# Ledger of designs, part 31: VH-VL binders against DNA-3-methyladenine glycosylase 1 (mag1)

Target 1, 206 residues: DNA-3-methyladenine glycosylase 1 (mag1), of Schizosaccharomyces pombe (q92383)
Amino acid sequence: TKAEIHLSGLDENWKRLVKLVGNYRPNRSMEKKEPYEELIRAVASQQLHSKAANAIFNRFKSISNNGQFPTPEEIRDMDFEIMRACGFSARKIDSLKSIAEATISGLIPTKEEAERLSNEELIERLTQIKGIGRWTVEMLLIFSLNRDDVMPADDLSIRNGYRYLHRLPKIPTKMYVLKHSEICAPFRTAAAWYLWKTSKLADYTK
Key: E = the ipSAE of ESMFold2; O = the ipSAE of OpenDDE; V2 = 0.75 times the mean of E and O plus 0.25 times the DockQ between their complexes.

## First folded at step 23 (VH-VL; framework fv_dusigitumab)

Design S06 (from R01 with heavy chain T28I, light chain N31S W100Y; at its last look DockQ between E and O 0.11; V2 from the best seeds 0.00; counts 0 for: pae E 3.3 > 2, placed apart)
Fold by OpenDDE, look of step 23:
Structure S06 (fold): chain C 206 residues (1-206), chain A 123 residues (1-123), chain B 111 residues (1-111)
Amino acid sequence: as target 1 above (206 residues)
Amino acid sequence: QVQLVQSGAEVKKPGASVKVSCKASGYIFTSYDINWVRQATGQGLEWMGWMNPDSGETGYAQKFQGRVTMTRNTSISTAYMELSSLRSEDTAVYYCARGEYDFWSGYYYMDVWGQGTTVTVSS
Amino acid sequence: QSVLTQPPSVSAAPGQKVTISCSGSSSNIGSDYVSWYQQLPGTAPKLLIYDNNQRPSGIPDRFSGSKSGTSATLGITGLQTGDEADYYCGTWDDSYSAGYVFGGGTKLTVL
């Protein structure tokens, strides 16, 4: 792919990483999901094993008997205990309520609107919502909007990825990641994917 | 060499508890899940649950909820599975298996298996 | 009964090709990646195929995997006597009670 070719051409470190990991295989979905749904998924995934988060999310999805994802209005009015029963923490429930309100007010755009906004615009707009940080928006950008040039620099796995990539004695800062990942543009999402994979390599060390 | 080495065979009475250990070597213990799978004689594989050695998070099959506890000691790269209120039906070979999960793609599979621990429950 | 359905047994002569099917639903095979495990008699299971069609190191290319919809298939060409074993498909089930699920297993006999 163009991404693999670009990354492999950056330097010897990237070339080695791409070779070790192999083909770029992103989890891209062509299914149209509204941004508020993906934000809820991202919130569910915060500080949890992804499979555990998925279970919570799936339980949440199943609350509705019509097979549809709960509407923002339904989420706004949903009982706290129901949400707790799905496995959400009190903090995350507050975030879900905020997401619902923000969607109703139009702050969170529709899928159609989101597709017309830049990464930076979406980040600026959505981080105004309580409980929604840059990382959460970046997850939306990557997994829902299929943006190719996103680097979740504050992610610990990404930072550890650069620790591995550059053979650093310590985990680098977010700023370090942002600086050194600029050359990965316009394929920073692919770069992030490869960085995530580093922890699975045979010579990876903590 | 990546390997999982399990504790020896156990013989228990009904109502008792059994705790099986699984020692990992050859890789970073906290970078992979540990799964537990059992197999009764002549039967198929039955998934019991997963444990993340880094966070201690667990997920159990519904069948074992309230009866199984999966833990770990990271200092010695060892995972444990404790099954309580043992029944004759719990007689089986119990395996620990390294689980690999990919955050991006959602891949999940068990690529390294222990040698198995025979647990016999009899009066 | 297992969440994933496999034929109880298959058989073929050495050198022939066999296929083992694995049927599931939209919440498991339909939404996740399938793995295959080989279990030789009296031994622990061994990963044979992961991510639908990927082979771990050491697994010969005569083993192949495929997935379509809610079904998966394991293919074995050039059958050898040493292939006689039980084979299990497995995947993650994204149902209400999410977890890993196995097929019932298929006993492969080499005639």
Scores: ipSAE 0.656, ipTM 0.879, lowest interface PAE 1.0, mean pLDDT 94
Fold by ESMFold2, look of step 23:
Structure S06 (fold): chain C 206 residues (1-206), chain A 123 residues (1-123), chain B 111 residues (1-111)
Amino acid sequence: as target 1 above (206 residues)
Amino acid sequence: QVQLVQSGAEVKKPGASVKVSCKASGYIFTSYDINWVRQATGQGLEWMGWMNPDSGETGYAQKFQGRVTMTRNTSISTAYMELSSLRSEDTAVYYCARGEYDFWSGYYYMDVWGQGTTVTVSS
Amino acid sequence: QSVLTQPPSVSAAPGQKVTISCSGSSSNIGSDYVSWYQQLPGTAPKLLIYDNNQRPSGIPDRFSGSKSGTSATLGITGLQTGDEADYYCGTWDDSYSAGYVFGGGTKLTVL
């Protein structure tokens, strides 16, 4: 792909990483889903290991008997204890309720509407929602809206990816990630994916 | 209970096609990939490909490119694998298996398997 | 030929420990999580270990997994006659012919 060619041509560190990890194959499960669904998936993932977050999200998806993801109206009206049983914290339940209300009001756009908005417009607009930070909107941009040039620099796995890539003695700051990933443009989403994959590499530590 | 139930055994002649079905229950069908894996008598497991039931996108093992088609009908939560231009070497048990997802890559392992469908190719 | 190499067979007496190796490369085991599958005679494969060393619910702790470099290992302690099965390692291979790969399988015999 264009992203793999671009990244492997940047320097020896990127060339080696692309070779070790292999083909770019991102998670496509949210490509056709509405923005509120991805925002909920991202909230489930906040401050949790990927396995635990997936378990919570899968339990939540299974609440509806008709095999459809819960609607915003169903989430608005959902009993606190049902959401607790999925594994959401009280804080995350508040965020889910806020996402539902914001979807009903139109603050959270439909996917079709969101495709016409810039990354910056979506970040500014959606971070006004309680419990929804920049990282959460970046997940929406990457996984639901397929934006190619997003670097979630606050993500600890991404920061650890740069620690591995550049052989740093400790986890770098978000500013380090932002500055050093500029050369990855316009494929920073693919770069983030490769950085995340570093945790699977045999010589990865910490 | 999460379950994959496959169609019954098939006997085919060389040059024919076979279509095996795999019905999912107990989970949201479109949220997980379906993989197809075969096993010839006395042999190991051979991965054939994956299919995303939501988008219909597929990825086939190179060996089967041009002969295999993986599809689905989301209204009945059923995946299908069709193998054409059958040869005696295609005699095997064919399994469907659900792929478990992770946040970034979407694949980790095959956590739920169908019971298998025996396909015999002989004249 | 299998991309992942396993010994064709291993054997041990009840109560003993066995290990099953799985050798690959940087494009598979070296860069992706390893899973192990158990196939009892006449049955479908069953997930035994995922994410290198994790057990699904219902798998006893005498089954363990580990990964080092481009190699993975399945360990079985307290061997029981019911453990007689074929065991497969599996992982994603990210090379140019990208796809999921299985080891050739290891037949465990409990004598």
Scores: ipSAE 0.194, ipTM 0.562, lowest interface PAE 3.3, mean pLDDT 87
ESMFold2 (binder alone), look of step 23: mean pLDDT 92; pTM 0.945

## First folded at step 24 (VH-VL; framework fv_dusigitumab)

Design U01 (from H04 with heavy chain G109A; at its last look DockQ between E and O 0.55; V2 from the best seeds 0.00; counts 0 for: pae E 4.6 > 2)
Fold by OpenDDE, look of step 24:
Structure U01 (fold): chain C 206 residues (1-206), chain A 123 residues (1-123), chain B 111 residues (1-111)
Amino acid sequence: as target 1 above (206 residues)
Amino acid sequence: QVQLVQSGAEVKKPGASVKVSCKASGYTFTSYDINWVRQATGQGLEWMGWMNPNSGETGYAQKFQGRVTMTRNTSISTAYMELSSLRSEDTAVYYCARGEYDFWSGYYAMDVWGQGTTVTVSS
Amino acid sequence: QSVLTQPPSVSAAPGQKVTISCSGSSSNIGDDYVSWYQQLPGTAPKLLIYDNNQRPSGIPDRFSGSKSGTSATLGITGLQTGDEADYYCGTWDDSYSAGWVFGGGTKLTVL
């Protein structure tokens, strides 16, 4: 892919990483999921095993009266105990409520609108929501909006990825990642993917 | 070489507990899940649960809820599966298997397996 | 009984092609990636296919996987006597009792 070619051409470290990991295989979805749904998924996934998070999310989805993903209004009005029963923590419930309110108010755009907004615009807009950090928005950008040039620099796995990539004695800062990942543009998402995979490599050490 | 080495065969009485160990080597222990799968003689594979060695988080099959406990000792890269209230039906070969999950693609697979531990439950 | 349904057995002569089906539902195969496992007699299972159609290193290209809808298929070309084994499909089930599920297994006999 163009991304692989680009990254492999950056330097010997990237070339090696791309070779070790193999083909770039992004999780691209053509599903028409609204941004608020993806944000909820992202929140649900925080601090949990992904499969465990999915179970919670699926239980949540099943609560809907019409068999569809709960609407922002439904989420806003959903009983706390119901959400807890799904497996959400109080903190996450608060975030879900905030996401619902933000969607109702229009702060969280529809997918159609989101597709017309830049990464930076979406980050600026969505991080205004309580409990929604830059990383969460970046996940939305990557997995829901299929943006190709996103570097979740504050992600610990990404930072450790650069530790590995550059053979650093310590985990680098977010700023380090931001600076050094500039050359990965316009394929920073792919770069992030490879960095994420570093923890699975045989020579990876914490 | 990436490998999982399990503890030896066990013979238990009904009602007893068994704890099987699974020692990992050749890779970063905390970077992969450990799954436990059993197989009765002549039967298929039965998934019991997963354990995240990094966090200790677990998920068990409903069938084993309340009866199985999966733990780990990260200092020695060893996972444990304890099954209590043993029954004759629990007689099987028990496998630990490394679980690979890719956050970005979403796939999950058990890519490295232990050699198996035979657990016999008989009166 | 298994959440995923496989044929109990398949057979073919050396050099031929065989396919093993794995049928599930929207909550498992429909939503998640399928992996296949080979279990030679008296041995532990071995990952054969992951991510629907990817082969781990060391797995020959005679083995292939595919997924469509709520079904998956394992293909084996150029069948060899050494391929005689049990084959299991597996995937994650996202139902209320979410967890990994295996197929019932398929015994492949090389005639």
Scores: ipSAE 0.404, ipTM 0.821, lowest interface PAE 1.3, mean pLDDT 93
Fold by ESMFold2, look of step 24:
Structure U01 (fold): chain C 206 residues (1-206), chain A 123 residues (1-123), chain B 111 residues (1-111)
Amino acid sequence: as target 1 above (206 residues)
Amino acid sequence: QVQLVQSGAEVKKPGASVKVSCKASGYTFTSYDINWVRQATGQGLEWMGWMNPNSGETGYAQKFQGRVTMTRNTSISTAYMELSSLRSEDTAVYYCARGEYDFWSGYYAMDVWGQGTTVTVSS
Amino acid sequence: QSVLTQPPSVSAAPGQKVTISCSGSSSNIGDDYVSWYQQLPGTAPKLLIYDNNQRPSGIPDRFSGSKSGTSATLGITGLQTGDEADYYCGTWDDSYSAGWVFGGGTKLTVL
C-alpha cells in the first residue's frame, strides 16, 4: 500500500517495524456501521485491550434475537441491569445513554452525514457529549469513517509504541507522539496501527 | 518463545473434580485470554470457555456452566481449569490455548496451544 | 450436530489441490472472523489461518483461506503426505449463548 511504502521510507526504525509487523490490515468490521455503533464499541473498549472488551460489545449486539444492533430508542429505554449484564460499568452505561440521546437529537450524525464532515468538526462536536473524549471520537474516525490521517496520541499503547520504536527509556508524552508522528502524514492512521502492533512483538515489554 | 505448558495426566473416579494447570511463558500473561478446549478420543474440538487473566472475568460454554471454574495466578503466569462432578464422558485431552483479540485488526484466534492434559474418568 | 458444518473427510493425491468447506450462519461466519486449525496425529492443534485469510509466521503459502457470505474455505495446494491431519474451522457465534464454536473437523487423507 501507499501507507506501507511511505512509512517504510521514513527511517530505519520505521522500515524495520513495518517489516516485523507485516502488511497493514486494519479492523474493517465497523466500516459500514452507523457512528453511534462505533462510539459504543469504543466506550466498551475504554481501558481494555483484551477479549473482555470484545465480549462486552458482542453481548450488547446480541440483546435482540435477530442479531440487529440495538436502536438508539431501544438503548434510551434499556434497563440498567440489562446493560450491566453485558459487562458495562455504571459510568459506561451513562455514556451509552448519552450516545443514544445524542443520536436521537441529531448531534451524533448518521454515517452518510458524517462522511461529509471533517475530522476536526467531528472531534469538536462529539467531545461535548458526556463520557465521550477525543480518543473515542478518534476510534470513530479510524474504524467507521476510515480516515487515513488520525493519530490517537494520548493512547497508552500508541505512546508505548513510540517507546519501542525509538528505544526510549520511558513511555513518552502525548506531545512527543504528536511531534514525531508529523512525518507519518498523510498516513497517521496506518502509523498508529503499526505502533499499536508493537504490543504483539516478543521484545515489547523489555 | 511463546509457550503454554500444562500439568500432567490425571486419573479420577466419577463424581470427583480435576484441576488442570497451564503455565505461560515468553509473553505478557495478562495481555491475552486463555481458552480451554477438550477433545475426547476420536472426536472433535469442544470449546469450554475463556478467561481474561488481567481481570479474572470468564465466559463458559453453556454445556459446562455450573461444572467448570477457570482461574489464574498472575504472579506465576498460570491459568487453571477445574471441572467438577466428573463422569466417564469427561474422559478427554484438555488443552489451554492463548486467545488473541486484536481491537485494531478485528480478529480473534487461538494462536498458541498447550501440549494437552489427559484426564481419564473410570470407576 | 456442530453449528459449523465441515465435510467429515476429504482425500487427494500428493501434489493435488484440496479445499475444505466450513458452513455457518449470519450469527457466526456472516458477522465474524474465521480461523483454521491443523491437528497432526497425536499432537495439539496449531493455528493455520486467522482473520479469514491470514497466515501466521511459518505457515507456507500453499495454505490459503477465504470467506464468502456465511461460508469459509481452506485451500491446500501442492498436497504433501505431511498434510494428513484433521482440520477445524472456528469463529464466534453471536447467539444468546455467545461463545466460540468449532466445526466438526475434516480428516484429510493423502493417497
Scores: ipSAE 0.124, ipTM 0.631, lowest interface PAE 4.6, mean pLDDT 86
ESMFold2 (binder alone), look of step 24: mean pLDDT 91; pTM 0.942

Design U02 (from R01 with heavy chain Y109G; at its last look DockQ between E and O 0.29; V2 from the best seeds 0.62)
Fold by ESMFold2, look of step 24:
Parts: structure tokens; C-alpha cells; sequence
Structure U02 (fold): chain C 206 residues (1-206), chain A 123 residues (1-123), chain B 111 residues (1-111)
């Protein structure tokens, strides 16, 4: 891809990383989903391992008898114990209810509306919602809205990715990631993907 | 060598149940999902469900919901699939297959398959 | 019936090429990565192509894959009699009763 070519050409560290990880192949399952669906997927993933979060999200998707993702109105009216049985914490359930209410009111845009908004506009607007921080909105930007130039600099796996990439003695700060990822533009989303994958490499030392 | 080795052929009566085992070797058993796929004679592949060996969590195809149970014993790196209330149309070869998922990449194809277990349901 | 549609059979002479199509929808091929599996007579399926067009170690480059929209294609060149097998496409489907779905299979005959 253009992203793989760009990243491979940055320096010897990036060239090696792209070669070791292989082809950029992002999760595309949310590409055609409404923003509230991805926000819920991201909430499920907050502070949780990938497999465990996926299990919670899949149970949530299966609540409807017809297998369709619950509507905002269904989520608004959903029994707390049903959501608890999926594996959501009480705080995450509050966030899901807030997402539902914000979707009904129009604070959370439709996908069509969101495609006309900048990353910064979406972050400012959506972080008003209780339980929805910058990282959660960045997941929406990456996975539902297909924004190519997003760097979730506070993500622990991304920060550890830079520790690996630059052979640092300690996990770097958010600011280190922001500064050193500037050269990855306009493909910072692909850069984030590669950094996330470092924990699966044979020579990973953490 | 990464390998999945399944239990031997089974012959069952209608209404009985069957439990097929799938022993993993050559990799970390809890790091990958186990899928179960069956194939009737001369027919295509039919996915039955997945099981996460680390947590024991499962997801079943709707056709098998209520009849299938997928479990594991992590101390011996073995997955199990039990199918109850057997009918003649359950006659098939049953495969286990290794899969993978992560948040940033999604689903990967099934890269390692067991040799298959023939289950015959007849009176 | 299978969720993904493949031709029931294809044939060609040794040394020739063949393609096998796989047709799906936006909830599967259109939105997820496609794998291809080779099943030789009397054996288990084997991963032949993953991530639409990638070959596992040990699969020769005369096997190729591609994807466009909601369709995928397996290409086989330099046909050998040992290629006689059933070929299945597979992918994740995220619609009603989400799960893995496969094509009905394509029997390749080398004559």
C-alpha cells in the first residue's frame, strides 16, 4: 500500500518493523457501522485484553433475537442485568446508556454526518459524553470512519511499540510518541497498527 | 511441529451424544481459538462454532445452539466438542481448526486443521 | 445452501491455468479477509491462501488470490495432476448469527 511504502521509507527502524510484521491488514469489520456501534466496541475494549473485549462485544451483538446490533432505543431501554451478563462493568454500562442517549439526541452523529466532520471536531464534541475519552473517539476515527492519520499516543501498546522501535530502556511518554510519529503522516493510522503489533514479534523484550 | 490430533471414529444411535477431542501440540494452546467445522459425505464445510481456550468462552452457530457444547482442558492442551440429540443428518467428518482474532486486525483464516473424526449416526 | 457461491467444478489440462470464483456480500467478503482452502481427496482442508492474496510457507507462487468488492478469485497456473482437489473460500460474516462462512466448494479436475 501507499502507507507501507511511506513507512518503509522513513528510516531503518521503520523499514525493519514493516518487514517483520508484514502486510498492513487492519480490522475492517466496523467500516460500514454507525459511530455509536464502534464507540460501544471501543468501550468494551477499555482496559481489557483483545480476546476478552471481543467476547463481551459479541455477546452484546447477540442480544437481539434477529442478530441485528441493538438500536440506540433498545440500548436506552435495556435492563442493567442484561448488559451486566454480557460482561460490562457498571461504569461501562453507564457509558453505553450515555452513548445511546447521545445518539438519539444527535450529539453522536450518523456515519454520513460524521464523514463531514474533522478529527478535531469529533474529538471535542464526543469527549463531552461521560466515559468517552480521546482514545475511544480515536478508535471511532480509525475503525468506523477510516481516517488514515490518527495516532492514539496514550495507548499503552502504541507506547510500548515505540519502546521496541527505538530500543528505548523505558516505555516512552505520550509526548514522545506524538513528536516521533510526525514523520509517519499522513499514514499515522497504519503506523499505529504496526506499533501495536510489536508485542507479537519474536524479539519483543517485554 | 504445530499439530491438532483428534480422537477416533465414532458410531452412534439416533438420540445419543458424541464427544470429540482435539489435542494441540507445538504451540501455546491458550493463544489461539479452536473452531469446529463438519463435513457430510460429498458436501461442503459447515462451521459449528469457536472456543477460546484461555477463558473457555464459546460462540455457537445458531443451527447448533442448544445441541453443541465446546470445552477444553488446558492442562493437557485438549479441546472438546460434544453434540447431543444426534440425528442421521449429523453423520459427518468433524474437524477442529486453529483460528485467531485481535482488536486491530480482526479475524484470521484457519491455518491448522485436525485430521478429522468420522461420526456415523445409524440405527 | 452455502452463503458464499462457487462454481461446482472446473477443469483444465496439465500445464494450463484455471480460476475459481467466490461470490459473497458486503457482510462477509466485502468487509473481511478471504481465505482459500485446498482439500485433497480423503484429507482435511489445508490453508492455501490467507488475507485475500497471501501464501503460507510452502505454497508455491502458481497459487494466487485476489478480491474485488464482494467477490474473491483463486488462480492456479501450471496445473499438475496433484492439484485435483476441492477448493473452498471462507471468511467471517458479521450479519445475523455472525460466524465463519464457506463457499460450497469447487472440484478441480486436471485432464
Amino acid sequence: as target 1 above (206 residues)
Amino acid sequence: QVQLVQSGAEVKKPGASVKVSCKASGYTFTSYDINWVRQATGQGLEWMGWMNPDSGETGYAQKFQGRVTMTRNTSISTAYMELSSLRSEDTAVYYCARGEYDFWSGYYGMDVWGQGTTVTVSS
Amino acid sequence: QSVLTQPPSVSAAPGQKVTISCSGSSSNIGNDYVSWYQQLPGTAPKLLIYDNNQRPSGIPDRFSGSKSGTSATLGITGLQTGDEADYYCGTWDDSYSAGWVFGGGTKLTVL
Scores: ipSAE 0.736, ipTM 0.870, lowest interface PAE 0.8, mean pLDDT 91
Fold by OpenDDE, look of step 24:
Structure U02 (fold): chain C 206 residues (1-206), chain A 123 residues (1-123), chain B 111 residues (1-111)
Amino acid sequence: as target 1 above (206 residues)
Amino acid sequence: QVQLVQSGAEVKKPGASVKVSCKASGYTFTSYDINWVRQATGQGLEWMGWMNPDSGETGYAQKFQGRVTMTRNTSISTAYMELSSLRSEDTAVYYCARGEYDFWSGYYGMDVWGQGTTVTVSS
Amino acid sequence: QSVLTQPPSVSAAPGQKVTISCSGSSSNIGNDYVSWYQQLPGTAPKLLIYDNNQRPSGIPDRFSGSKSGTSATLGITGLQTGDEADYYCGTWDDSYSAGWVFGGGTKLTVL
């Protein structure tokens, strides 16, 4: 792929990483999911095993009376106990409520509108919402909007990826990642994918 | 070489508990889940649950909820599965298996298996 | 009783092709990647196929996997006597009882 070619051409470290990991396999979805739904998924996934998070999310999805994903209004009005029963923490419930309100107000755009907004615009816009950090928005960008040039620099796995990539004695900072990942553009999402994969490599050490 | 080495065979009485160990080597222990799967003689594979060695998070099959406990000692790269209130029906070979989750693709699967531990429950 | 349904047994002569089906639902095969495991007699299961159709290192290309809808299929070409084993499909189930699920297993006999 173009991404693989680009990354492999950056330097010997990237070349090696791409070779070790293998083919880039993006998770691209054509599903028309609204941004608020993906944000909720992202929130659910915070600090949890993904499968655990998915279970919570799936339970949440099933709460709907009509079999559809709960509407922002439904989420806004949903009882705390119901949400807790799904497995959400109190903090995450607050985030979900905020997401619902922000969606109702129009702060969180529709899928159609989001597709017309830049990464930076969406990050700036959505991080205004309580409980929504840059990482959460980046997850939306990557997994819902299929953006190719996103580097979740604050992600611990990504940072550890650079630790591995550059053979650093310590985990680098977010700023380090941001700086050094600039050259990965316009395929920073792919770069992030490879960086995440580093933890699976045989010579990886924590 | 990536491998999982399990503890030896166990013979238990009904009502007792058994704790099987699974020592990992050849990879970063905390980077992969540990799954436990059992197989009764002549029967199929039955998934029991998963444990994330990094966080200690677990998920158990509903059938084993309340009876199974999956733990780990990261310092020695060892996972444990304890099954309590043993019944004759719990007689099986118990396997630990390395589980991989791909955050980006959503893939989950078991790619490396222990040799199995035979647990016999008999009065 | 298995969440995923496999034929109990299949058989073929050496050199022939066999397929093993695995049927599930929208909450499992329909939504997640399927893996296949080979279990030789008296041994632990071995990963044969992952990600629906990917082969781990060391698995020959005569083994193949595919997925369509809520069903998956394992294909074995050039059947060898050494392929006689039990084969299990597996995937993650996203139902309320979320977890990994196996098929009932298929015994492959090489005639």
Scores: ipSAE 0.728, ipTM 0.897, lowest interface PAE 0.8, mean pLDDT 94
ESMFold2 (binder alone), look of step 24: mean pLDDT 91; pTM 0.939

